Miniprotein binders against q56y42. Designs and how they scored, part 10

Target 1, 350 residues: q56y42
Amino acid sequence: CSNNTSNITTFKPLKLPLFWPWQKVKMGPLSVSPMGFGTWAWGNQLLWGYQTSMDDQLQQAFELALENGINLFDTADSYGTGRLNGQSERLLGKFIKESQGLKGKQNEVVVATKFAAYPWRLTSGQFVNACRASLDRLQIDQLGIGQLHWSTASYAPLQELVLWDGLVQMYEKGLVRAVGVSNYGPQQLVKIHDYLKTRGVPLCSAQVQFSLLSMGKEQLEIKSICDELGIRLISYSPLGLGMLTGKYSSSKLPTGPRSLLFRQILPGLEPLLLALSEIAKKRGKTMPQVAINWCICKGTVPIPGIKSVRHVEDNLGALGWKLTNDEQLQLEYAAKESPKSMIQNIFQTR

## First folded at step 23 (miniprotein)

Design t1
Fold by ESMFold2, last read:
Structure t1 (fold): chain B 350 residues (1-350), chain A 98 residues (1-98)
Amino acid sequence: as target 1 above (350 residues)
Amino acid sequence: SPEEVLQKLDELFKEIQEALKRGDLEAIRELLLELWELVYQIYELAREKGNPEAIELIERFFEIFLRLIEAFEYGDFEAFKRLLDELKELAQEIKRAL
C-alpha cells in the first residue's frame, strides 16, 4: 500500500494537489469529485449496443466508481433509445437505491441530469414537469444539478427565455440544488449567467466538449468565462470519443460505421498521440489517463463514459497524480499541430 | 408560406445526403441545424391549425432527429443513414397530414 512515492526531484511526502478523489472541488453550492462519469451509453441500443443483460456489469462499474470516491454522475432525460427512452436515469436511480455503500446516504451522490429543449416544452411549468419526471425515473427527491441540455437561441429565442425561467422555478421549488447549462457558447453563457444572477439563482456549471481535441478559440473562451464568473466547466467526451485512447492510428483505422469520422481526424493526430504515448510510458499510465488528467489540470471536471468495470478501473487511474507544467505544454503544443478537431454539438451557440 | 417550407424540407434532405457522400462533416452539421429549425417552424404551423395528427408525427420526428444528431456526433454513419431515411419517410407522412 505504498501509494505516495515521490519522483527523484520532489519531497516525500508530497502535499501538492494530486487530484485524489476525496479532494473535492467546488461546483456552486456542491462539492464534487475532480472527475465524474457520464451515462450516455446506458440504454442506448443504437450507438452503444445496450442490452438489459448488461445491467449487472453497469451496476458493478457504478459501485467501483462510488467506492473510489466518485460522487458526480451525469445523465439526461433523453438518454436511452426507442422504448428505452429515459433508461439512463432509471438505471442510475436503481444503482443509487440498491447501493449498500450509500445506505442512508443517497444524498451524498451528486446527480447531474439534463433536460432536452424539446419543441413541446413551451412553458416554464412544462420544463419544471420535465424535472419532476426525471426525479421520478431516478427515484430521488432532489437533483444535484439540473441542466438545460442545449440553447434554443439559434432557432427559437422565445422558447429559451421560457426554459431559463423553468430553471429558476426548479431551483426555487427545491427540485435541484443548483442549475447548469450544456452546449452554450461564450455569448449565450454570459447572458444566462446574468439572467440567473439577477434572480438569485447561481449558475454552477457549463458542460461542453472539452479535450485535447476540443480546445479551440471558442472552447478556450468558454473556459475563460467560466473561470471569471465562478462557473465550473464540465468536460464531456474528454477522450475524443475514442480518438485519444491509442487503440487506433492513421495506420490502424477502424472499420465499420465510424470509419468516416476517424478518417477525417486521426491522420492529423500523430504528434498528439505520440506525446500522449511518451508521457503515459514515462509516468506508468495509460493514454486515456493522461488525457483525462490534462482536463483536470485545466480546472475542468471531466466526465468520461461509464460502460464497464474495466473502463472505470482505467479512468480512475487518471486520479492521484498531476501532469507537470512541461508535460501539459507538450500535450497542448502537440494538439495545436492537429489540422482537425472534433465537431461541436449542432446547437452550440456563439 | 407553408408550401415553401415543405418544399425546403425535401431540398434539405437532398443536401444532407449529398454532403454525406462527399464526406463534408461541417456542412452536415450546418444543414442539420437548418433542418431542425425548419421542422420547428412546421411544428408551430401544425399547433396554430390545431392538427393533432400532424403534431404527433412531428413530435416523433423530433425524437428520431435527436437520435440522428447523436449518430452524427458519435460518428456512426451507418446509423445516420438509416435514421435519415426514416426521417424522410416521416416527413412525407407529415406533409400528407397537413
Scores: ipSAE 0.880, ipTM 0.946, lowest interface PAE 0.7, mean pLDDT 90
Fold by OpenDDE base, last read:
Structure t1 (fold): chain B 350 residues (1-350), chain A 98 residues (1-98)
Amino acid sequence: as target 1 above (350 residues)
Amino acid sequence: SPEEVLQKLDELFKEIQEALKRGDLEAIRELLLELWELVYQIYELAREKGNPEAIELIERFFEIFLRLIEAFEYGDFEAFKRLLDELKELAQEIKRAL
């Protein structure tokens, strides 16, 4: 009796992708997932309570994002507190290198880092050296996107020109595949675009605070300019620091250090929180998923923070569907009824 | 004058503390930009004079100031207050080095 042990090849059911390859977003020469992840919390001991014991959890969250087709990760050279300065880039570089899913495909990950406009970065060469230092921390030969973290136009307009030339030199040297900016307003965004264009360098991205809590006249104007100039808007804080999650309300304010900010904004958000809750219920989605999906529907790439497997799972649920135009208008109407928006970055230009 | 710039530094710290007591977050945002701009002018003056001690102290001031901005944007006003007090002490060291 020949025991034919039929090798039952356990067909792991092919998990359907959360989004199709044709739903990838163009960002200059790059093709990115409709959503990315931000890494600001990585190495932030002071405000987020980062500890090195969290690195395994962050790695698991990163791998889960990759397994679901996320290929855009945003960082900065200034991320990480005190002795942990640059820790975000170090962790991201480690995780890319150690990734089992990326074996031979590390170049499919688009790393977008931001170079601080430190007052001591006085020459284009020093700014190019900041890019090299980021490459060393990331353990990669080329960045996806090199970003200027803020404009110096208000206080150091001569330094800004040096930093812009630094972006040109990064691109020409092949240290970055594309260049971007953060915290640029409408007028200054046009100026840098024109400066780079005349030098054969495409401006590929503009990173600003854009959410249902940050959709004022200025943010809409930046979005319009981005659409006209072929620049991709990256939306940071798509959840408004957690105010758009439904975790907090006028009747359920946070206690402790963040109470002041939340007490000023949450009492006026009742119409927006109600609209988010109603749409979330109708769609069988969470309020965070609706708020992130709105940013995607507006043609931006949101970069929610990557903090845990659970947060990645919830944020990934923002993909594979779209809000209707009527649902978008309902959210935008309710957002306009809110008397207060989020405070902008201090370096946000006009 | 250098003395006027240093006097304005003490005034800005006072105004930020007063705006914080009022909970006026927009006033804090504007005053933080003014403080950054003012300390940048002090940094240019220290570089022109070739004062290495003042330069080092001011570079440290900007590093801590970025954490102050992060605390403000994150809305941790206890961290913000601690960092503001640290910057105020460091500002007195800068004033002694110039």
Scores: ipSAE 0.884, ipTM 0.949, lowest interface PAE 0.6, mean pLDDT 93
Fold by OpenDDE base, fold request of step 24:
Structure t1 (fold): chain B 350 residues (1-350), chain A 98 residues (1-98)
Amino acid sequence: as target 1 above (350 residues)
Amino acid sequence: SPEEVLQKLDELFKEIQEALKRGDLEAIRELLLELWELVYQIYELAREKGNPEAIELIERFFEIFLRLIEAFEYGDFEAFKRLLDELKELAQEIKRAL
């Protein structure tokens, strides 16, 4: 009597997609999910407390994002502390390779990395070599988006031209499918766009701090220029370092090192936190989901940090629905009542 | 003069520490950019002189400075203070190498 143990292939129920293919966002030649994930915490031992024992949890979180149709992952060559420099790219490359092998899902992952404007990157050839070093860490032949991490215009305008020529050369060599920038202000964004356009290189993305805590005159001007020039705005820190989550308030300040920053911003944030809470309750959503959905509704691609399976699940709940125009205006009004915004990057240009 | 640049370096470190004591985060942001710009000028001077020891120390300074910026942006002012103290020590080593 041969016991045929029928391998019951457990059909995992086909989870309905969180978004439809027509809801994908065009970013130059690329088609990306309405939301991406940022990997700044990966390898950051000093500030995030990264340990290699977390890699399995980060992989599970990455796979969950990928299973739900997320295909945009942001990284940088400068991410990771000390001996862990470039760890974010190494982990992302490992996880892409292992996830593709396991599932046969040729989900084309769009890697968007940022190349640091290090003072020793003096030639366009050295900047192209930085792109090659990122490809080696990622274990891929071509990047989705090669980004200049910041402008050097304030202190090294001659270096900036060399770095821009490096972006041209990496595109012409086919090392990247598209080029982007980060921490560019309105004036410098126009200059690089025109420089690249005259060389047949499309500027596809601008990455800036954009959230309900970072929606000032400058951010709105950057957004307007991006819309005019066909550039996609990538929104980093969409949750305002956790201030938009409802975890903290004027009566519930964080303890320890971050207390100073939070004490300066939270006491003026009650109208915005109230509006987020009311809309979240009305929609059967969380405050983080509302804050991320606002960034999507504004026509940006938010890149919240990927830290755990739970945080990925919570952030994925920002998809498949939209805030009404009235709900967006209520949030924007309450955000304008806040006397303080987030501090900008030190290299953020005008 | 090189001496004026090195004096201004010590002044900027004092001003950042004073702004930190006041909790003036916008002043810290502006002073960090000014410090980066000043150390970049020192780096150009070290390269023009062909001083490999000073160049290596300054490159290390910029690597640590990126961590200082991350600490500032993340709002970890204990990490920020430790990194700022490390940068001050390294700045004195750079001064001795020039």
Scores: ipSAE 0.890, ipTM 0.952, lowest interface PAE 0.6, mean pLDDT 93
Fold by ESMFold2, fold request of step 24:
Structure t1 (fold): chain B 350 residues (1-350), chain A 98 residues (1-98)
Amino acid sequence: as target 1 above (350 residues)
Amino acid sequence: SPEEVLQKLDELFKEIQEALKRGDLEAIRELLLELWELVYQIYELAREKGNPEAIELIERFFEIFLRLIEAFEYGDFEAFKRLLDELKELAQEIKRAL
């Protein structure tokens, strides 16, 4: 309770944005927030413990992101386990439709989804139909970015040509504003870029695992190609799936089902974890905020996950500031000093 | 030949289980792609023969396999083990349907 009922009105300060509109980045024809959010956990009971009782908090987290200028949300037609197949797209569509802040402006949200390269997607028409099914689950008329979820080059190169034509057709039919790929290595990335260019379709994005724990030779080659060709790199797992948060260390390993992964990677990370901690302390930030900010400073668009309002609140703190060049170099040298890195997606090509 | 492909399937499951026991995550990553490619070849065979029972089982196999890949990437090796066992059982159903 307060005694501030005087005749003088109480003024509250104006709320300033976390980032200015000119800090948005180009992604092909799109203007996106410098960070987006991923929705892998939405509908995933198996790995992420999703329960429908979480939907209200997820919706509140989505609204918080929108209120702070985030317009990029990444999903996939394969997100959701068991009977919840496609649930991530359905939830995102619901939240967009129900958002009061987007009333009349739903098209300002950039929805990026991914279409799985399922073996039964054998014609370009079948791939286009996957896009139409995603639009139906999302209840929107057009995607911001339609992405091929992984390359089939390593095991079914003829299927890949069909899927590439499908991306072209999605673009030509106006189902997507832009086209992207995920889990493409450097050689295959150049090939699809050149293919799409001859078809008059710009490749706007490449989404790969990219972080201070995933910046080895191949990932840096992908980054370099993206920079040279005007492709925006979208960084997934920017926190190394929890390894860059400071919650665990070589002396404080998790005991649950993920312990094997952490035992493989975490013991070599002390230099990086120390550098993250030192910079976080110096800047008055959290270690996740520093790790995400690093991705932004490299010119990528990181997409940390949305699991709760608290997670979005913390991740938004990665915005509005930039690591100095010296701080970036400190983190990069510490990362390269660490002998272990995250394991790449099985489908990532050369 | 079809028999060689099915025999390789059993061997790949054994190799993945062995790699998991020794904690060799890079070996698992490589073996999972080999397994995916092999099942893709089995799928092509089932489609060529027009075998709808096998096709249905193989498509379910791929759906579960994607969950297995996600469990591997996330590092949930309890889920990984359960899904791998489920795929082994489904592989036997696929062989019988062929």
Scores: ipSAE 0.891, ipTM 0.952, lowest interface PAE 0.7, mean pLDDT 90

Design t1
Fold by ESMFold2, fold request of step 24:
Structure t1 (fold): chain B 350 residues (1-350), chain A 98 residues (1-98)
Amino acid sequence: as target 1 above (350 residues)
Amino acid sequence: SPEEVLQKLDELFKEIQEALKRGDLEAIRELLLELWELVYQIYELAREKGNPEAIELIERFFEIFLRLIEAFEYGDFEAFKRLLDELKELAQEIKRAL
């Protein structure tokens, strides 16, 4: 399939090895591709300009990822805006159901969804019902991973205990193969790990913003705890919302509604962007592929966004190779010279 | 007191708007959590009193607030400003229903 594509140097034929040219990684009881895809843009009219006319390309991008061995797809019950609330899950479910390559094998896809900690989710049963609603939108019988989308510890610690019990019930009822959390800081991550361990429930993943623009002291502490406790870190926004792609620089700033954010961060990134560019040139890769590969080299599973066939083709080129230790250190040193990093989710705890 | 809570709500909107004008992203992040915490307390009060009109308005407020948080995370400050204005207007409706 690489003979007629712009990415011919990055892919191996699917038929040649008994195993993929990269190996799946452990995520609790699950075996997942070393990169997954996020679906935040699916159904998001407000931020991403979603229209249903985009569905055919989204479906083609999903099929391309699947055909190249990607089995991890991350969504959330809050993904989709306005009348399209839940649309991300509905689209993913539709694509899984309609996939001819998955006929009779739909269970090989690991669906990770997230349940919002809405203030009205006040009993474990209500949280379990949120999981059932997600399964209904997805049209599947079991999730790979059910994730609590954020901690309520900083404003409603009693609600959090209820939501933790809900995760336990989801697992005990067989609705999820494993559980995870998103936007948990170091202290709360240890607490929920201990809580779930006592109840025999596998905490398989912790999803946080992790990238060359989001690897400060707290994020590295979260990573260290994940490594120690056998929790797989899922890296969201691995490309820093596009700042690590090489499309923009201090001399080529974006126009439009995100220009204010980019103007505050991007000028300080020149050493990092140069290091990314140099390594990409040396390795015959793109800057996004290097940034994503770095996340993989750190032992995380990045989930870049998926919205086009072209983006999936490029992102697949992050697989099948590894940055050397010196290249990783070069990138990390250049990232440390940046005076600012990405702002964390407002709910991320200590 | 309930009146003190509603006064703090107005103050937080003003502080967020001022932080937005100066581009202080970390201040906005901290203030958004403070606003969420405050509205959560108002929600608890409305549920304790059994005020269904206020409960419905506050739940709508949280739905819009989640979109505001997403706009902040994505860095879309035009969407952020529009959603903040919408939340400020809804906050006045909530005060009237309490």
Scores: ipSAE 0.887, ipTM 0.951, lowest interface PAE 0.7, mean pLDDT 90
Fold by ESMFold2, look of step 23:
Structure t1 (fold): chain B 350 residues (1-350), chain A 98 residues (1-98)
Amino acid sequence: as target 1 above (350 residues)
Amino acid sequence: SPEEVLQKLDELFKEIQEALKRGDLEAIRELLLELWELVYQIYELAREKGNPEAIELIERFFEIFLRLIEAFEYGDFEAFKRLLDELKELAQEIKRAL
């Protein structure tokens, strides 16, 4: 605690790492921390109440993650609302550039961004230009991972082939170290894997909603395909957007704009919430730490959101330990008894 | 036909509003994809006609629609209602520009 009150970084005592270098995971040609952080809230005035006065705290949260060995940060060219379109990327780039701990080592941070499949992105060249625009906002020369944000297969399959070719071109031009997808279902994931393989472009990651509240048949099938094909699953919303934190329960439902969602899902979760609470108490951990650790134990890389120093401090506690097989089964059995799960992204395909 | 597509647009907004009243989140998810698909068809029509006024309005529609989808996923149904109303107003502007 006293170590964290100093503003003089060269005088800080050495901290024991929360995880060892050999606990980093492979994601194609990349070596990434076993947990990353998502930046959806950065620049989002609509849902997260972003104001520029928050930037200093966001920067402190970024530095805390970095100091503890986190090197994966996920963003998107669509993150930031209204006039702040692209703000998440601009903030991440700023924090990387300004980091004292990264001087001369900026390329050790793995930036994963996502390119929206906007209807006006109709040529592979336009998609490559979207990647160049992201690099400009980030002020870096190369992305770690360039990702298609969602599939157009459900409504514009010809556009999808153009965007796949755009990913090939991004890789061939050296704009990205690796390629990934987000919100792909099992069949479409196999298709893009085969497409990219025949063109010498490895698909390194698939990002989907995956958690104790999002592990139904289709999500488990995606996980199985990832394991078989050497694709790393990135778990977004690992805390069920707040459902798995223990802040709310069947006897303490939230008020406000999210009440409908919580009333639909939370009352059926008592067995899961009790299992999380029991394990958290036994291990001296928090319920979020147990839920995130479960994702790590399943071989995924979870990317909880980053908004405050306090939340990053708590989430870092998910590292450095593992649930036993019995504890994992206890959580999974309790989750299967839930009558409800999180709603999937509208674009997630078969 | 173009007239049939525009009629379906009005019907989809109504269906989304009714699904929201009943709290049917899966129905909303399905209807949002249908709405996206339909506006994609309208965008193609506007591009074929070379109608820059409609194209600009439809591109704004898609930008707001992405925020609507995000509000749905996050579960902020106050934001969802406001954005849905904004999209309904924009849909009328698009119809007039076509």
Scores: ipSAE 0.877, ipTM 0.945, lowest interface PAE 0.8, mean pLDDT 90
Fold by ESMFold2, last read:
Structure t1 (fold): chain B 350 residues (1-350), chain A 98 residues (1-98)
Amino acid sequence: as target 1 above (350 residues)
Amino acid sequence: SPEEVLQKLDELFKEIQEALKRGDLEAIRELLLELWELVYQIYELAREKGNPEAIELIERFFEIFLRLIEAFEYGDFEAFKRLLDELKELAQEIKRAL
């Protein structure tokens, strides 16, 4: 107050955003950050070793993502194991509610959840009730995107039609701002697009495994259909569940319970890992940042997982730059030399 | 027909275990979908007969099965084996309830 320094404008460093508002990506009626985050690990004691003692770090990671402009968070009603069934949604809802940066702005977060196609979800009303249960766990009034988690076409095509009607009803009742699908193959994606279009419900997103290790003929066909029909592809597992990070190689395989998977895939990836490493060095980036940036350059929205502040810090570095066309082709060429790719979800259709 | 379905269930568990021993991940993926479809047929039969005990057991089977699928996708084959054994035990309970 009476100090001469109190009346002087203090110079401080410019706070540069990782991306500008006009770099947000259209998903139907929604505007989302060029990268989102997935919450599969939240509440998953079985595979990810979740313990409630981790919640503070998860919350810090969530806040870091928000502070850097991320507004897309993907979850599912099936995320959380054992007694923690639904815990991923509960944690996300808690973090949204407790966030001081979102006070009065909670609707700026785009929550995308997925409703499992459980065999007992046999009517559209039952599917709508799954959406209401998700909203209750999240403690929000409306989802950004309500997604059918997988197609039942391969084993229960009649069930699928009622689940599609359930998505229509969710939209018509105002429970979701948009609808999407996950693990849909090319044929089924066109079918649900046409079904929803005739009912005035835009299909805003299709979520599939898509990465430098999951870009085979079928995945590229899905992407082509998305581009043609105005559907945004959301890329899950953009780092190949750890295979694209540079942590492991054919000569440095993991020894734990995942060794069989890595042994089946990592041999033969050395050209891809080398290309990732060389581009990362040239750009002053990390290998995960290059792999995620590739997904962004393909026009998809990748959703790497949130496990720790450190992982979010690293993944945020995928924003604010783009691989050149030549760099993209180099990575794709190196990826084609892989003798094997990631195994697709068992429910992914034709 | 119902006896054929239950016999096929036992055969699928054996095929999945053999594919795991070989490390044949694509075979496991295909067999898991076959198993899901078969249990879906069993579920339809239990609903048609109005057998609430069998229905409850089969719904628990599907809940655990989803975790098995997640373990497969993540590549945690210790969890996979443990969950597969749990499903085999539950399959016997389902047979008794039918």
Scores: ipSAE 0.883, ipTM 0.949, lowest interface PAE 0.7, mean pLDDT 90
Fold by OpenDDE base, fold request of step 24:
Structure t1 (fold): chain B 350 residues (1-350), chain A 98 residues (1-98)
Amino acid sequence: as target 1 above (350 residues)
Amino acid sequence: SPEEVLQKLDELFKEIQEALKRGDLEAIRELLLELWELVYQIYELAREKGNPEAIELIERFFEIFLRLIEAFEYGDFEAFKRLLDELKELAQEIKRAL
């Protein structure tokens, strides 16, 4: 009796895509998922408590994002603390290389890195070398998006011109598919756009803090300019450091070092947290999913952090649906009732 | 003058510490930018003088300062305070090297 163990090829049920190909967002020459992921926590031992023992968990979280059609990953050359400097890019490069789902499709991943405007980056050539060092850490030949991490206009306007020329040279050398900026205000965003345009370099993205906690006059003006100029706004901190998650409230303040910030903002957020909770309940969604979906509805690409498989699973639930205009207005009204917004980056220009 | 810049450096650290005691996060944000701008001016002066010891110390200052900014933005004020104390010590080393 030859037991022919029929290999029952367990047909993994075709998971419906969380979004359709036509729902991909244009970002210059690139087509990206409606949401990306940020990797700031990767290598941050000081604030996030990163340890190399977490790498397998981070890899699983990255793979889960890829399996669900996420192709935008944001990093920076300054990410990683002390001896772990550049660890975020190293991990991202490792995970892209080791990804079984990407065999022959590594080029579908859009790596968006940010090059720090370090005071010692004095020449365009040194800034191009920073791009090469990022490519080496990432183990890839070309970046999706090379971003200037902040403007030096306030303290080093001559350095800023050198860094802008560095972006031009990165693009001309084919080291990056597109260029972007972070922490640019409305006026400085127009200036760099015009500088790049006259040199045949399209500015594809502007990364700013944009959320229901960061939707002030300035953020709305940046968004308007981005829409006019064909620039895609990348929304960092879409969850307002976790204040928009429902994990914390006026009655449930975080303990420890973050308690000061949260005590100042959370009591004023009761209307917004209530609106998020009500909409989340009505939609059968989580508060994070609603907050991220709002950023998508506003025409931004939110980049929540990759922290664990569970956080990726929750954040992926922000896709495949849309808030109504009335729900968006309800959230925006409740957000305007909040007496305090999130603190902006120190380098955020006007 | 170089002396005025170095006095302003101590003043900014004091003002940041006072703003932190008040919990005035917006004042801290503004003062951090002023501190960055001031240390950048010190860096340009150190480069013009060709002082390699001061340059190295200031470059290290900026690396730690980025972690201070991250701590501020993340809202970890225990980490922020530790990093601010480290930067204050390093600022005294920079002053001795100039």
Scores: ipSAE 0.892, ipTM 0.953, lowest interface PAE 0.6, mean pLDDT 93

